# VHH binders against Flagellar brake protein YcgR (ycgR), part 5

Target 1, 263 residues: Flagellar brake protein YcgR (ycgR), of Thauera aminoaromatica (c4kar8)
Amino acid sequence: MAELSTPSPASPAPLDGGRGDELEKFTLRGARQILQLLQDLITHRGLITAHTGGGHSFMTAVLKVDEERGRVVLDPSPDPQANRRALAAPRLTCVTQLDGIRIQFPLVGLGEGQDKGRPALFAPLPAEMLRLQRREFYRLQVPLAHELSCLLKAEDLARKPVEVSARVIDIGAGGVAVVVPTGAAEFVIGGTLPACRLALPDGEPIELDLEVRNLNRQTQRNGTEQLRVGLRFAALPRAADTRIQRYIFKTERALNAKARGGL

## First folded at step 3 (VHH)

Design p1c (from pa1 with S31D)
Fold by OpenDDE, look of step 5:
Structure p1c (fold): chain B 263 residues (1-263), chain A 121 residues (1-121)
Amino acid sequence: as target 1 above (263 residues)
Amino acid sequence: QVQLVESGGGMVQPGGSLRLSCAASGFTFSDYAMSWVRRAPGKGPEWVSTISGSGGSTSYADSVKGRFTISRDNAKNTLYLQMNSLKPEDTALYYCAKDYYDEWGSYFDYWGQGTQVTVSS
């Protein structure tokens, strides 16, 4: 009778996909601290974005902390589909802010039920909560000499598919800002641009889905109007994420070296 | 420091109108999309509307589409929500929220204290 060793529950993936040692100082693991922070979120009516994976998220808030049962109570989405996705997700990544500090925490084992006769979501207390100051989430200004570009698959005013080569002006782990000629395509906030191609200097373009998050018309000093488009990575393969991070790190290092009088 | 201050809420009868305002400070207002979010009693937060930094693009929840209009004045660092044909189900605390995104996706990194809208006969 071979004792089927029940696979040890996979340790929840670290909140930050690999910046291991540096983030530990910002990670709360103490039960009391976690409880206090969750209580603070209640007190301050924290708006929480819960990511369910696949580019989907819903807005929630902490309703209650049940210390006796070791669980957190959340507001469900008004969208039944979002709740279904949440319940089907192996893990929620919750993101919010308190006192200018970004807070991130995982929830595992989400269930639905009733709290005081109202629909609610329930999860065990998070094992850890990450508190990061904004300085840690910067976007790299891309040097003009690098000539990063992103091929956008968009639509024109007639909803005809168009491909637009856009210059990348900044890049971070979560997305890019690009500039396009005015009138090159129509963009809608919240719209998805599927199968775009981000060109990095170190190899083949990365295929990825992009979501439009911001649009700014800018007039250049020469009088030319450009559209700045803020784009988040809607679906990024791990390998692509690693490449992007590597590029950012390498570029930052080079810029810093130059700033210090290095070649 | 980033600050968002909502105003313009109040009590109105069904079918009435209100205009909400949000004064923004502490950041380059035009560089960010802004949103309205509401929280009704006994319900979770609900996204209402978003406007791009330039104001050239807007989006609305289906529940408010055709009735609400989001706008902004970047010169005044102010966000607006014109609410027409108000319904009892629109009763909520309305938040002005600043959009942000990072490696985990999109979220609101700042929001105000909210302004109460009550629609009742």
Scores: ipSAE 0.673, ipTM 0.873, lowest interface PAE 0.8, mean pLDDT 87
Fold by ESMFold2, look of step 5:
Structure p1c (fold): chain B 263 residues (1-263), chain A 121 residues (1-121)
Amino acid sequence: as target 1 above (263 residues)
Amino acid sequence: QVQLVESGGGMVQPGGSLRLSCAASGFTFSDYAMSWVRRAPGKGPEWVSTISGSGGSTSYADSVKGRFTISRDNAKNTLYLQMNSLKPEDTALYYCAKDYYDEWGSYFDYWGQGTQVTVSS
């Protein structure tokens, strides 16, 4: 057997971490754009981290693009266990960089075989690729110890005003995600929450307008229902933007210093 | 502008030693874990070793444990890899890589051009 026949095309895996609508503007779906970006990764010898789920990953690189067969060809891991996990995974999430820009893409339908006598992994070309400059769309996962909160000025079911103190779970240049108890207020996607107050550790809370972008209901371990609300900054004063970016930068530094056992 | 510049590669005989260095600039070096990654001829990239930002924690691939030692000097912004008891299988281009952690886990957001290590009789 010279080549492995892979099932193709497999359904593309979603790229979002609950932020799919915000990522859409950074998502490439044009076939020629995808081919060119993959070729650029080959030319620059990109070091790719391929995540298989369950906290497992392995290193790989794009060996070539086989346009005739509609396939991308990757280096296998020298660790046979990593290759077995990759072949068993429903998808790989591949992450790398090119000129400081985060590149992320899914691969589905991975198979193994040979490329000109060299062991290789094969997959159909990805249906999408993400190109994200971190400043434009980075979302910091807020440490629980920071207890960041946002006071939301919303409405209840009867359209009467209510104020809800919501815990901020992530924050970026363009918005926040918060959690609130289910039933604390009624939220409408596309709705505007004026004059909310974001509490950062330094200084007075920031007054800002928020737009509801997404809603996800979730159940906590203790059976308590809560609602995850994705919020966009609708009108962000320049001084507020500076304070938010400073918080993100300082916290990102601290989190990265702790990664892999930092002190 | 992040720069990582590796040096110290060369040719050695089996059983020999080499010390690799990586000069870092353009970021706060002590805030980030750093890794060595290698590419052997005809094979894909292989993680070799990682050290925490402070230098307090290290980890190694099984293939190099007991033979390689990663270290850093945060005052000089320099990462090191001491390689002892070298084997022909250690022949590779060795990269200095900057770890980055986010909600999807770790990946390398910068790496250098690499330094060649060749182990042959």
Scores: ipSAE 0.543, ipTM 0.852, lowest interface PAE 1.8, mean pLDDT 83

Design p1s (from pa1 with G53D)
Fold by OpenDDE, look of step 5:
Formats: sequence, structure tokens, C-alpha cells
Structure p1s (fold): chain B 263 residues (1-263), chain A 121 residues (1-121)
Amino acid sequence: as target 1 above (263 residues)
Amino acid sequence: QVQLVESGGGMVQPGGSLRLSCAASGFTFSSYAMSWVRRAPGKGPEWVSTISDSGGSTSYADSVKGRFTISRDNAKNTLYLQMNSLKPEDTALYYCAKDYYDEWGSYFDYWGQGTQVTVSS
């Protein structure tokens, strides 16, 4: 009876997609800096989305930083199930923002208890906090009205070839993120999807190879489950690159113009 | 700079109604889903409602379903929350929040300072 080793839930792929060196400059590891940033989150009433894995998350906030005990105190979820998931998770990935800068930090060793007579979650201080300026990692959020799609050439669980039409949710110079229905295909990180077709508004679809870089099953707030697939452009022809860049540029300009009241 | 400014909060008796507004600036409002989140005293943040970028889709927490209505006017860059049949448990600071989606999933990348809603007899 071969113990089918249940594939360990894919740890959220480290943000390390080849940008490891670039991320280091944005990573805080100093205890004082971390404490200060957490304190700032308290001051600014930071809303934190804590990811527990498996596509689940809950909203929390930092209640207190206990420097003496080296721990952070968080609000529990009003959902008991979310708290159970959080406590069972080996790691929380916390995401928030401050002053327009995206902040991400891990929490490990989560426990529950009481703070001043109210239920609270406790965790050791994060070892690191990542501060990312959006400008440096810019991905164009594709307007829904553009209805960008990518026809993915993939395989199902039986390794049968399938074509999946995926909505493009963001695009950058290096790739796209798409959403697909759960179970539509089997994706493997590092795998290549050959001869896919990216549909842009300005002409015929672009045929290109895509490399799977990230997989994220997500449950939306409305209960809908989706699979987000991060895809890297592989062997992108120059003409295709130009078209993609043009689209991004044009769209950004339009969005900016609209934001300024020009549209 | 992205700004979200909530208004319309106040004190109301149980069974009463309030309408919250959120003025948005500094981004293409019509391109993003928007949400309301609340934080009650002594409790963690709670998602209340979300509306899609176009306004064509809405979702609500079970605790407010049937009582609250989220809406938006994209021409005015304004988000609304109509709250009817208010209960004491609805007492909270209500935040307007901008939805964002990345490789980690959905989160709020911006929110306002909040508007206080107090439901008491």
C-alpha cells in the first residue's frame, strides 16, 4: 500500500521569481525597523489581509507590539473558522499597505489568547518585512472592459490536451496573470504551455509560449473559487513584445487620463 | 495620491437607517472593485460588502445581507453604503476600501480614515 504522499500544499512561491536580488533592497530585517513599521501600522489603523494558505485569508489588524516579549498582537477574525485555519497554518502571509507602499510579512508560530480581556492572536515578531513600491514591480491591471484573454494549451489530470480560455487580469513586460476555473486544467510550476494565444484588442492574437511561474487558488469574498495562474512570456517574438508594450502604454495613458477627469 | 474619504456616519437608533459615502480620488475609480469594511470596538476588521468595478456585481456579508446595499457612481467617483434596519451590533468604524488583486490574492491596498456609525437606543 504505497502511502500516496499527499503533495504538501505548495508553499506560496517565494516572491523569488528571479528578482531575489532586487527584493533584498526592499526587505527590512532590522529589529528596530520592523518594530517601527508595525507601530506605524497601528497608528494608521492598517488593514491587514492575512493569508493562511489554500486560498483562504482573513482581515486583521495589529493591536499591539510587545517588544519585551518579542511578539505582535493581532485581532482575530470574527469568523471562528478563519481563526482555526490561521492557528493551523504553519505560516501566515500578511499583506497591507502604508503610504502607498505595499507591505508583506510572514508570521509563524501563531497562537491565541487574551489581550486586556479580549480574544487576540499572538505571533513572534516577523523576521523580515517586505516593502514594495508598486512602480518598481508594475503590472497593469487589465480593465475588465478590455476583456483580454489567453487561450492556454494545457493538459487535464489525465494528461489529455485541453484548451482553456483564461481571462487576463494583469499584464507586464514579462508575462501575464490569468484566472481559470478550478479544475479546467492541470498546471505545473515551471512547466511550459506551448503555442498559447494572447488576445489583445489591437489585432490578431499573439501566439507565444508561456511558462507557469505561480499558481494560486483563491476563494473570493463571494465564495467563488478561482485559480490564478502567473505566466511568464517564453521566447516572445520582438513584434509581439512591441505590441504588448504598446498595449500597456496605451492603456496606462487612458487610465491616467480618466483618473484626471479627462475621460 | 490615492485618497478615500468616508462620510455619512453618525448616531442612530435601532431600526434606523444611514447612508455612507466614500469619495475616491487619485486613481481610476471605475477600474476597481470597492468594498466596505467595518471595525467594531474590541473586534477585528470585518468585511461588509463589495461591488465590482462596473457595479454589475455585489456581495455582502451574511450579517448585513438584506439590510445593506452597496452602490457606486463612477461618474462621481463615489461609493455608497445604504444601511437599513440598523442594529447595535452594526456599531463600528466603517472604512471604504479599494480592492486589489495580485499573486497572493485579494486584499485592500487603500482605505480611508473611516466614518463612525453608532447604533444605540
Scores: ipSAE 0.671, ipTM 0.874, lowest interface PAE 0.8, mean pLDDT 87
Fold by ESMFold2, look of step 3:
Structure p1s (fold): chain B 263 residues (1-263), chain A 121 residues (1-121)
Amino acid sequence: as target 1 above (263 residues)
Amino acid sequence: QVQLVESGGGMVQPGGSLRLSCAASGFTFSSYAMSWVRRAPGKGPEWVSTISDSGGSTSYADSVKGRFTISRDNAKNTLYLQMNSLKPEDTALYYCAKDYYDEWGSYFDYWGQGTQVTVSS
């Protein structure tokens, strides 16, 4: 087991638009659906992490839904500074789970007050809520021994075609993240990389179109600077999807068995 | 499927000690940071402590610092919370929670049913 393993990022883009078009099919906008989901969070006493921006967050829970006033009521933090940050934030991003399903929703216009003599935070009902099953947000951290790679058909700064062999660091139902040397190609958020090739351990490489969704510079342990490129699968053929899901399933089970030491 | 099962709660006098355990299954335990969260009667959830995936880094809420010790045994897939010098204010349902990191910092993608700790005379 790795001494410095970082958490595997298998998460959707922020609700506010980094990947809004690919998330639309998982977005609830009906008032009745939103009210029911919030009630389910109350009933199951969901533990919500509310992000206030700047790397800050606090724990909360939904106390009730006030349908007449169109408001959701939340527990305040026992930390007064967290409450001040929440009230000053232009948006809270609330993240929780219900039966393994990731639930994410924005709250805007947060205010403070009392609910039956109990301190509380109030916000208008969210206009949308994101409901993602594990398959739709989970990103498997790829073992180095698998040497999973993706051949990217990109362009350099002069718009000349280049091929870049990139190591796949995570993979999920909606895409992959890869690392490439800085300067290997010009990547533009929203740009499409046609006819890339994803090499899985079993079988022929999968030809697929990829869309650039995020770029992050990363410094490796040895000081090497690389780009982490988040890539969405465009119209993924059913056979390719099946192979990817099978790879994720088999690898996850193998990693769990190794971690238990029960052979 | 991910499961987190807490145990070791109970009733104890002020100043006493308890050791909580959390048995983890259904994921690669050693790859994730783990946390304890508590919920006192009639109050919202409160973060208590977090331990890194390797166990090399720990953090604590101010209210428990110096009294509680978080630890893990990655060979046994078990998370622990040693609770010393317990106060009535520590009375709560204690949850074991699996950290998950993304652009928002940590959040908990799974937690257990909790184990009750009651500190009273």
Scores: ipSAE 0.566, ipTM 0.854, lowest interface PAE 1.6, mean pLDDT 83

## First folded at step 4 (VHH)

Design A5 (from p1s with S31D Y100F Y107W)
Fold by ESMFold2-Fast, scan of step 7:
Structure A5 (fold): chain B 263 residues (1-263), chain A 121 residues (1-121)
Amino acid sequence: as target 1 above (263 residues)
Amino acid sequence: QVQLVESGGGMVQPGGSLRLSCAASGFTFSDYAMSWVRRAPGKGPEWVSTISDSGGSTSYADSVKGRFTISRDNAKNTLYLQMNSLKPEDTALYYCAKDFYDEWGSWFDYWGQGTQVTVSS
């Protein structure tokens, strides 16, 4: 059988400079904040995935923070080759979570030694740490092939009820962005659209209330105007939240598998 | 919230067997790959085995290949590790870990508190 090589939680996960404006809001640079977060990771006894580049990573944990020497002490890998790769790497990208929040930080200048007679890795304190509430900030770009739609319950210019089937262009845990033809309905920022129906590929449409958060009119290259509407989930049942997050994750995995030329 | 609870650890003689279980809740179990990770005293975490979301593919660390078998029951939201021909060097705390893929890559986003396996005479 054509079996893949041993899978591991290994893919590069650098801090994303391409999202600089969005990520800056969630980047901690204060020394006291960084020390506190690292201490919280120690208390939580969390697993850290350390990416060394070239698709390689290993698992570690913070053993302690040495505030006086300005460094962190980490568990070495049981795999000597992983430790050699880590020591040779110009940078490690460390990824973990605390209370469902994604935490990511670089380590540079890694060295090896001992802590209380046991092997350990040492690095200067990171200059920055990223703290992202994954649930509120991730947006999946919806594949056109999914034909994902949301039936909006809105009003026209005469305040008469109108139903508009809108194409969903992105979706996150907190809401969707949709496109509608210009003039199909009137939208007011802060207004609520009750009992709208979000159609996911599997199962019955999800009935939910949506709040209008932003509006953006764009003229397409063919001269057609469309309205992009950002909508937040105003009252999301737990079961609906689970279905939406399942769709997001499943679709992301499928897209990434196809992009890599996987199966 | 996501919860992973390991069980089935204990003390066993070299050459013996144990079966570990992990009860998962708070997420759609069948949509995620799952792994076993172990941590021996004085060593960092070591990946042991992974199983795909459907159970259709598995992989193992060289140190356990041929001795351990990972499996899952998606109807029961449960992950298993059958451990045969146990050696003293298998002594460790064994964690159940949830694989996660997002726009920044693959990593473990949740893990349990672990179950202790001790292999000694």
Scores: ipSAE 0.448, ipTM 0.785, lowest interface PAE 2.4, mean pLDDT 81

Design A7 (from p1s with G105A)
Fold by OpenDDE, look of step 9:
Structure A7 (fold): chain B 263 residues (1-263), chain A 121 residues (1-121)
Amino acid sequence: as target 1 above (263 residues)
Amino acid sequence: QVQLVESGGGMVQPGGSLRLSCAASGFTFSSYAMSWVRRAPGKGPEWVSTISDSGGSTSYADSVKGRFTISRDNAKNTLYLQMNSLKPEDTALYYCAKDYYDEWASYFDYWGQGTQVTVSS
């Protein structure tokens, strides 16, 4: 079986403190919620891609949730080698989708056995499950080499209009995160920045309105303080949305190709 | 809404051939790699084949290599799987699946209801 060299699951980038908080709201930790979601996966016959590391993955499905034993039962791969890799892996990263929502969860402590006379994989119930709605929450980490920027129309401490060129560090269908020098402007959560300009590599900047959603002050290794600003697209023209989606897709593809050793 | 609708399944004798089709809608078909996955009774899902967005690259599971051919018509938003020299072990529900890749993971984000292929004497 040609193992689809899946890019090594990048260790979830340490949720930079600000991202951690954002992801936390999408992370299920409740036992009941986790059980329900796993049951939903069973009901909907969810196809799960289990990543074992090293760019390897295999297809599986949840067969059963054993609440009494606190374990999940998975289909093994028809490829014995994939199963060996899975069992040797310190952690599986399982990814699937249900109702347009990306679901990701780790499995640790994988074992093999039999369920009702059939080969099966067993793992303790995941401690957490991440639910990400693509439209709102998926964000592509922008490669530094792309040098995406966003011209922000904001106000300074004196409420004087200022324009700040901010580096875009991540982008999604719903918005961008940018980095600005501390003190460059005053941002208010819930505030709107009108007529900003997002620069994409493929053409003229996109004019759009942005809403400030979060603020995170970060101290760089060099001691310089930077402000990370999470911005939502408040009004995005259809054409702009298409361009953004195209950029994200193209970039994701390139990153994946690189991860697979193709570049 | 993304929709994938498989067709072309049926019953065939060993050594026979089938051609599966998958009609895709609700997304830019030509921008995504597409795959076939199958699930046999009592077995887990098995990856069968993948074709790149442009159709320039294809990959196959060892179990079907040399017998199956994946192709696509982007103008028709249709994915195909030509299956030759079918074996009883190829009996399964065949799913058309949309590949998704990001910096964190690869997975199938959408799949159809499947089309049944039965290889039997």
Scores: ipSAE 0.762, ipTM 0.908, lowest interface PAE 0.7, mean pLDDT 87
Fold by ESMFold2, look of step 9:
Structure A7 (fold): chain B 263 residues (1-263), chain A 121 residues (1-121)
Amino acid sequence: as target 1 above (263 residues)
Amino acid sequence: QVQLVESGGGMVQPGGSLRLSCAASGFTFSSYAMSWVRRAPGKGPEWVSTISDSGGSTSYADSVKGRFTISRDNAKNTLYLQMNSLKPEDTALYYCAKDYYDEWASYFDYWGQGTQVTVSS
C-alpha cells in the first residue's frame, strides 16, 4: 500500500460514550461548581497528571483560577519536551484525586506565558469536570506470583496481525491493564482487539474482545521502554464475568489478610 | 486508612547524600508500583522515580538519573530513595506517591505530606 502509517495514539481515553452516557451523572457542568472544585484542588495542592496523547503525560498543578478572564493557570513541566507536547496537543486530559474522589477534566486551547514573573501554562476553564468515587472504579493489583497474562490480538507498525503475550498488572470489573514492550504492537485509543485470551488460574483462557482505553509509556531500569495498556472488556459473557469477579474477590481477601499479617 | 509517611530529609551540602524513607500502611504495599515526586519552592510537582510492585523495574527522570536510586522493602512496607551527588536544584519537598492505572487514565491516587530536602552551601 502507498499510504502512510497511522499516527501514534491521539489522546487519552474520552469519557465512556454510549446509551445514556453512564458517566454523565458524575459530570459537573455548572460554572460555580467547577470554580469551587478547581479552588479545592489549589487549596489541597492536588497532584495532577496531564495526558498529552501518544501515551505521554506530565505532572502539573493548578496554580490559580483567573475568574475574570475565565482561565486556569497551570505549572509547566521542568521537561521542555513535555511542555512542547502539551502546547501542541489538541487537548490535555487532566486526572487527579481529592478526598478519595477521582477528578478528571479536559483543557483545550492551552497556551504559555508568565504568572508573577514565572513561566506558566494557561487554558480556558473546563466546561465540565468528572467526579468519580474511587470504589466505583476499583482495580485489583495482580500479584506477580499469579502470573496472569493476556494474549493480545493486535497489529504491528506495518498493520500486520501480531499476537502479543502481555502480563496483566491490574484487573477490575470493567477491564485490565497490561504491559508490553514498546513497539511490540500499535495500539490506538478506542481501537478494538478482537478474540484476545485472558489466562486466569482456574481454567482455560477466556476469549474476549478488548477496547484500548489508555496508554502510558514506562522506561524500565535497563533503559527498555514498555507500554502500559488499559483495556476495557467489550461485551463480556456472564460466565467470564463471574470467573473474573471471583478471582478479584478471592485475591483481594488474600492480599488484605497478608497486609494485616505483616504487622 | 491509606497512609504514606516520608522521612529522612534535612539540610545537606552540595555533593552530599541523603536517603529518604516512606512508610506505607493501610493497603497491600507489595501489590502497587510506587513513585517519588518532588515539589521545589514556587514550582509544580515533578516526577522523580518509579519502582514496580516487585522492585524488578525502575525508572528515573533525566534530571536525577545516575544520582538517585529508588528501592523498596516489601517485607517492611517501605519505599526508599537514595540521593547522591546532590545539587541545589534538588532542593524540594519530596513525597512518595502510590501509582494507579486503569482503562481510563493513569495518575497518583495517594501521596504523603513529604519530607524537606535542602541542598545549600
Scores: ipSAE 0.349, ipTM 0.770, lowest interface PAE 3.2, mean pLDDT 82

Design C60 (from na14 with Y102E)
Fold by OpenDDE, look of step 5:
Structure C60 (fold): chain B 263 residues (1-263), chain A 119 residues (1-119)
Amino acid sequence: as target 1 above (263 residues)
Amino acid sequence: DVQLVESGGGLVQAGGSLRLSCAASGFTFSSYAMYWGRQAPGKGREWVSGISSGGGSTAYASSVKGRFTISRDNAKNTLYLQMNNLKPEDTALYYCAKQDWESGEFPYWGQGTQVTVSS
């Protein structure tokens, strides 16, 4: 009986900054750790998106951890069709966030039943849980007044080189998040943008290579769609690193001072 | 509903070649970057390659760079992966993936196609 090794949850697309090898650092495999994290999800009433595959998902929550039976109890969807898909799926991919940390875990062997007279979904305890602290590095939300920008060298839909001035919305030691108009350039996760220019308030722009780590669509308050691009510093000179760090520290200090009523 | 159907897998000897295809439906294919991933036995899913919506930008995992080529035909809603100089370590279930741009996640993938490379 070949022990069907529970397929490890699909490593999320390279989240901001983590090489595949780095995911191991964020993977919990200890039974105690897993139980604790599940309990934390219960305590915080964390909503979970359960993906059933094929582009389908439903919202659920961990209702209970049954340690004696080695199972997790989930809230079923109000949509019977979603529950049927869940039960038919060979695997659920559960995604949630706790305290700003993304949590992902697989559930295999989903069944339906009753918990205290209420319909519930049951699954064996996950063998592993990913706790992705997206940000090994504190990311500073860039004040709008600073008008940080990054000149991105990319290609358009016609594969023509384009330069896109992108507003920097957050910055950390490992990279930046920028916003660009939809359709301004083509991006792909894992792609490299060479010889970009990060503009800091303290001097000349920093030339650096950037790697695309994440793409998100954002809708502005005015209804306009923008693309948020998470970028990793692929090659950062030491002097540039120092400048970035200095900017972050200086800005944080200023923000903190303001928050304390000092400015 | 988003559907991704992978094909083209099989058994091949080391040094051989395969071409995978992914047929996409249920969304505007030409508007999204597409990706290939794979899952080897006993291992987690790993990213293999990505291609921008228009196909102008491509990316590859270091392990496949120079050997694999990702491409797409937007008119046919099809993603391709040309795999050359295959190695036993390339043995995996290969799947096509689409990102959800609202969540930034990859909830969309097919059933995969098995690639087995014999030594």
Scores: ipSAE 0.812, ipTM 0.942, lowest interface PAE 0.5, mean pLDDT 88
Fold by ESMFold2, look of step 8:
Structure C60 (fold): chain B 263 residues (1-263), chain A 119 residues (1-119)
Amino acid sequence: as target 1 above (263 residues)
Amino acid sequence: DVQLVESGGGLVQAGGSLRLSCAASGFTFSSYAMYWGRQAPGKGREWVSGISSGGGSTAYASSVKGRFTISRDNAKNTLYLQMNNLKPEDTALYYCAKQDWESGEFPYWGQGTQVTVSS
């Protein structure tokens, strides 16, 4: 009589839907966010590769933001030919990295001049900047003191609506991870939780739809069991995306300052 | 040891129905979310549906929403997939899988049961 055998574990089956590759979710369009990011590039002395087209580029940096005239001031190349190509180009594509995160933005209307007697290049402030994570799963570990929370609208065992306030343990551009008591609600990978509310420190909670991507059981030292729920943002409005990226950016800066001894 | 045995496949005409079963043993069935997936000839595996441990939450691939229904009977340790209004595109080997709480995914699939839809 043949015995039933279990199959060996195989690669995980893919979830329905496409990859989360839409660049819009990584695009900053808020004027305050753009100014803050440019200022951070100045503060960290970020090196920028400016692409002028035709396979040509040069290294530069943002020297300052001239808010009175609404323009950014760039370091010119020591190569005069590179400067001529930049001034002739219809746009520059600027690419840099800040704390391991790729930053990209266009500059149009480049001109030449002087800043405090030194040669400089000028352009209007960009209308948008791309802050692109290299990997989808990069996430800020939320400091315990922040007590960031997300109100989940789910169902219990009896298929009745329940609201579960879940602590957010990490947050990224594409999602959050939260913890809830085991049994607080029913979850399944691929499930959608509509109209959840993410509470950030400023402003009203963000209403958003979440998709369950990952479910882990965790046992704490005291024997208490929790469920870690990995959640992807679905269909984020631009304003919500801006607020989330601002929180991440401010918190990363504060944590990095603390690690370097603060002030 | 964990065992998952799929059954209920067969040949049906387009528009027909089938009910798949997955008999589970070797673990506490009611403590695990369960899933159905499928693999058409020459293609990769596709997630089809999932159901939470107690049955309070379900999820479906967009290609099967409204036609397929996942369910479970925790007293009988059995997972089901009711497939209605079948299309030739549903032709595949259908697998069940259990949640892996350590990896947080559903990492492996059973041997499967063949569903062939003709028209």
Scores: ipSAE 0.485, ipTM 0.845, lowest interface PAE 2.0, mean pLDDT 81

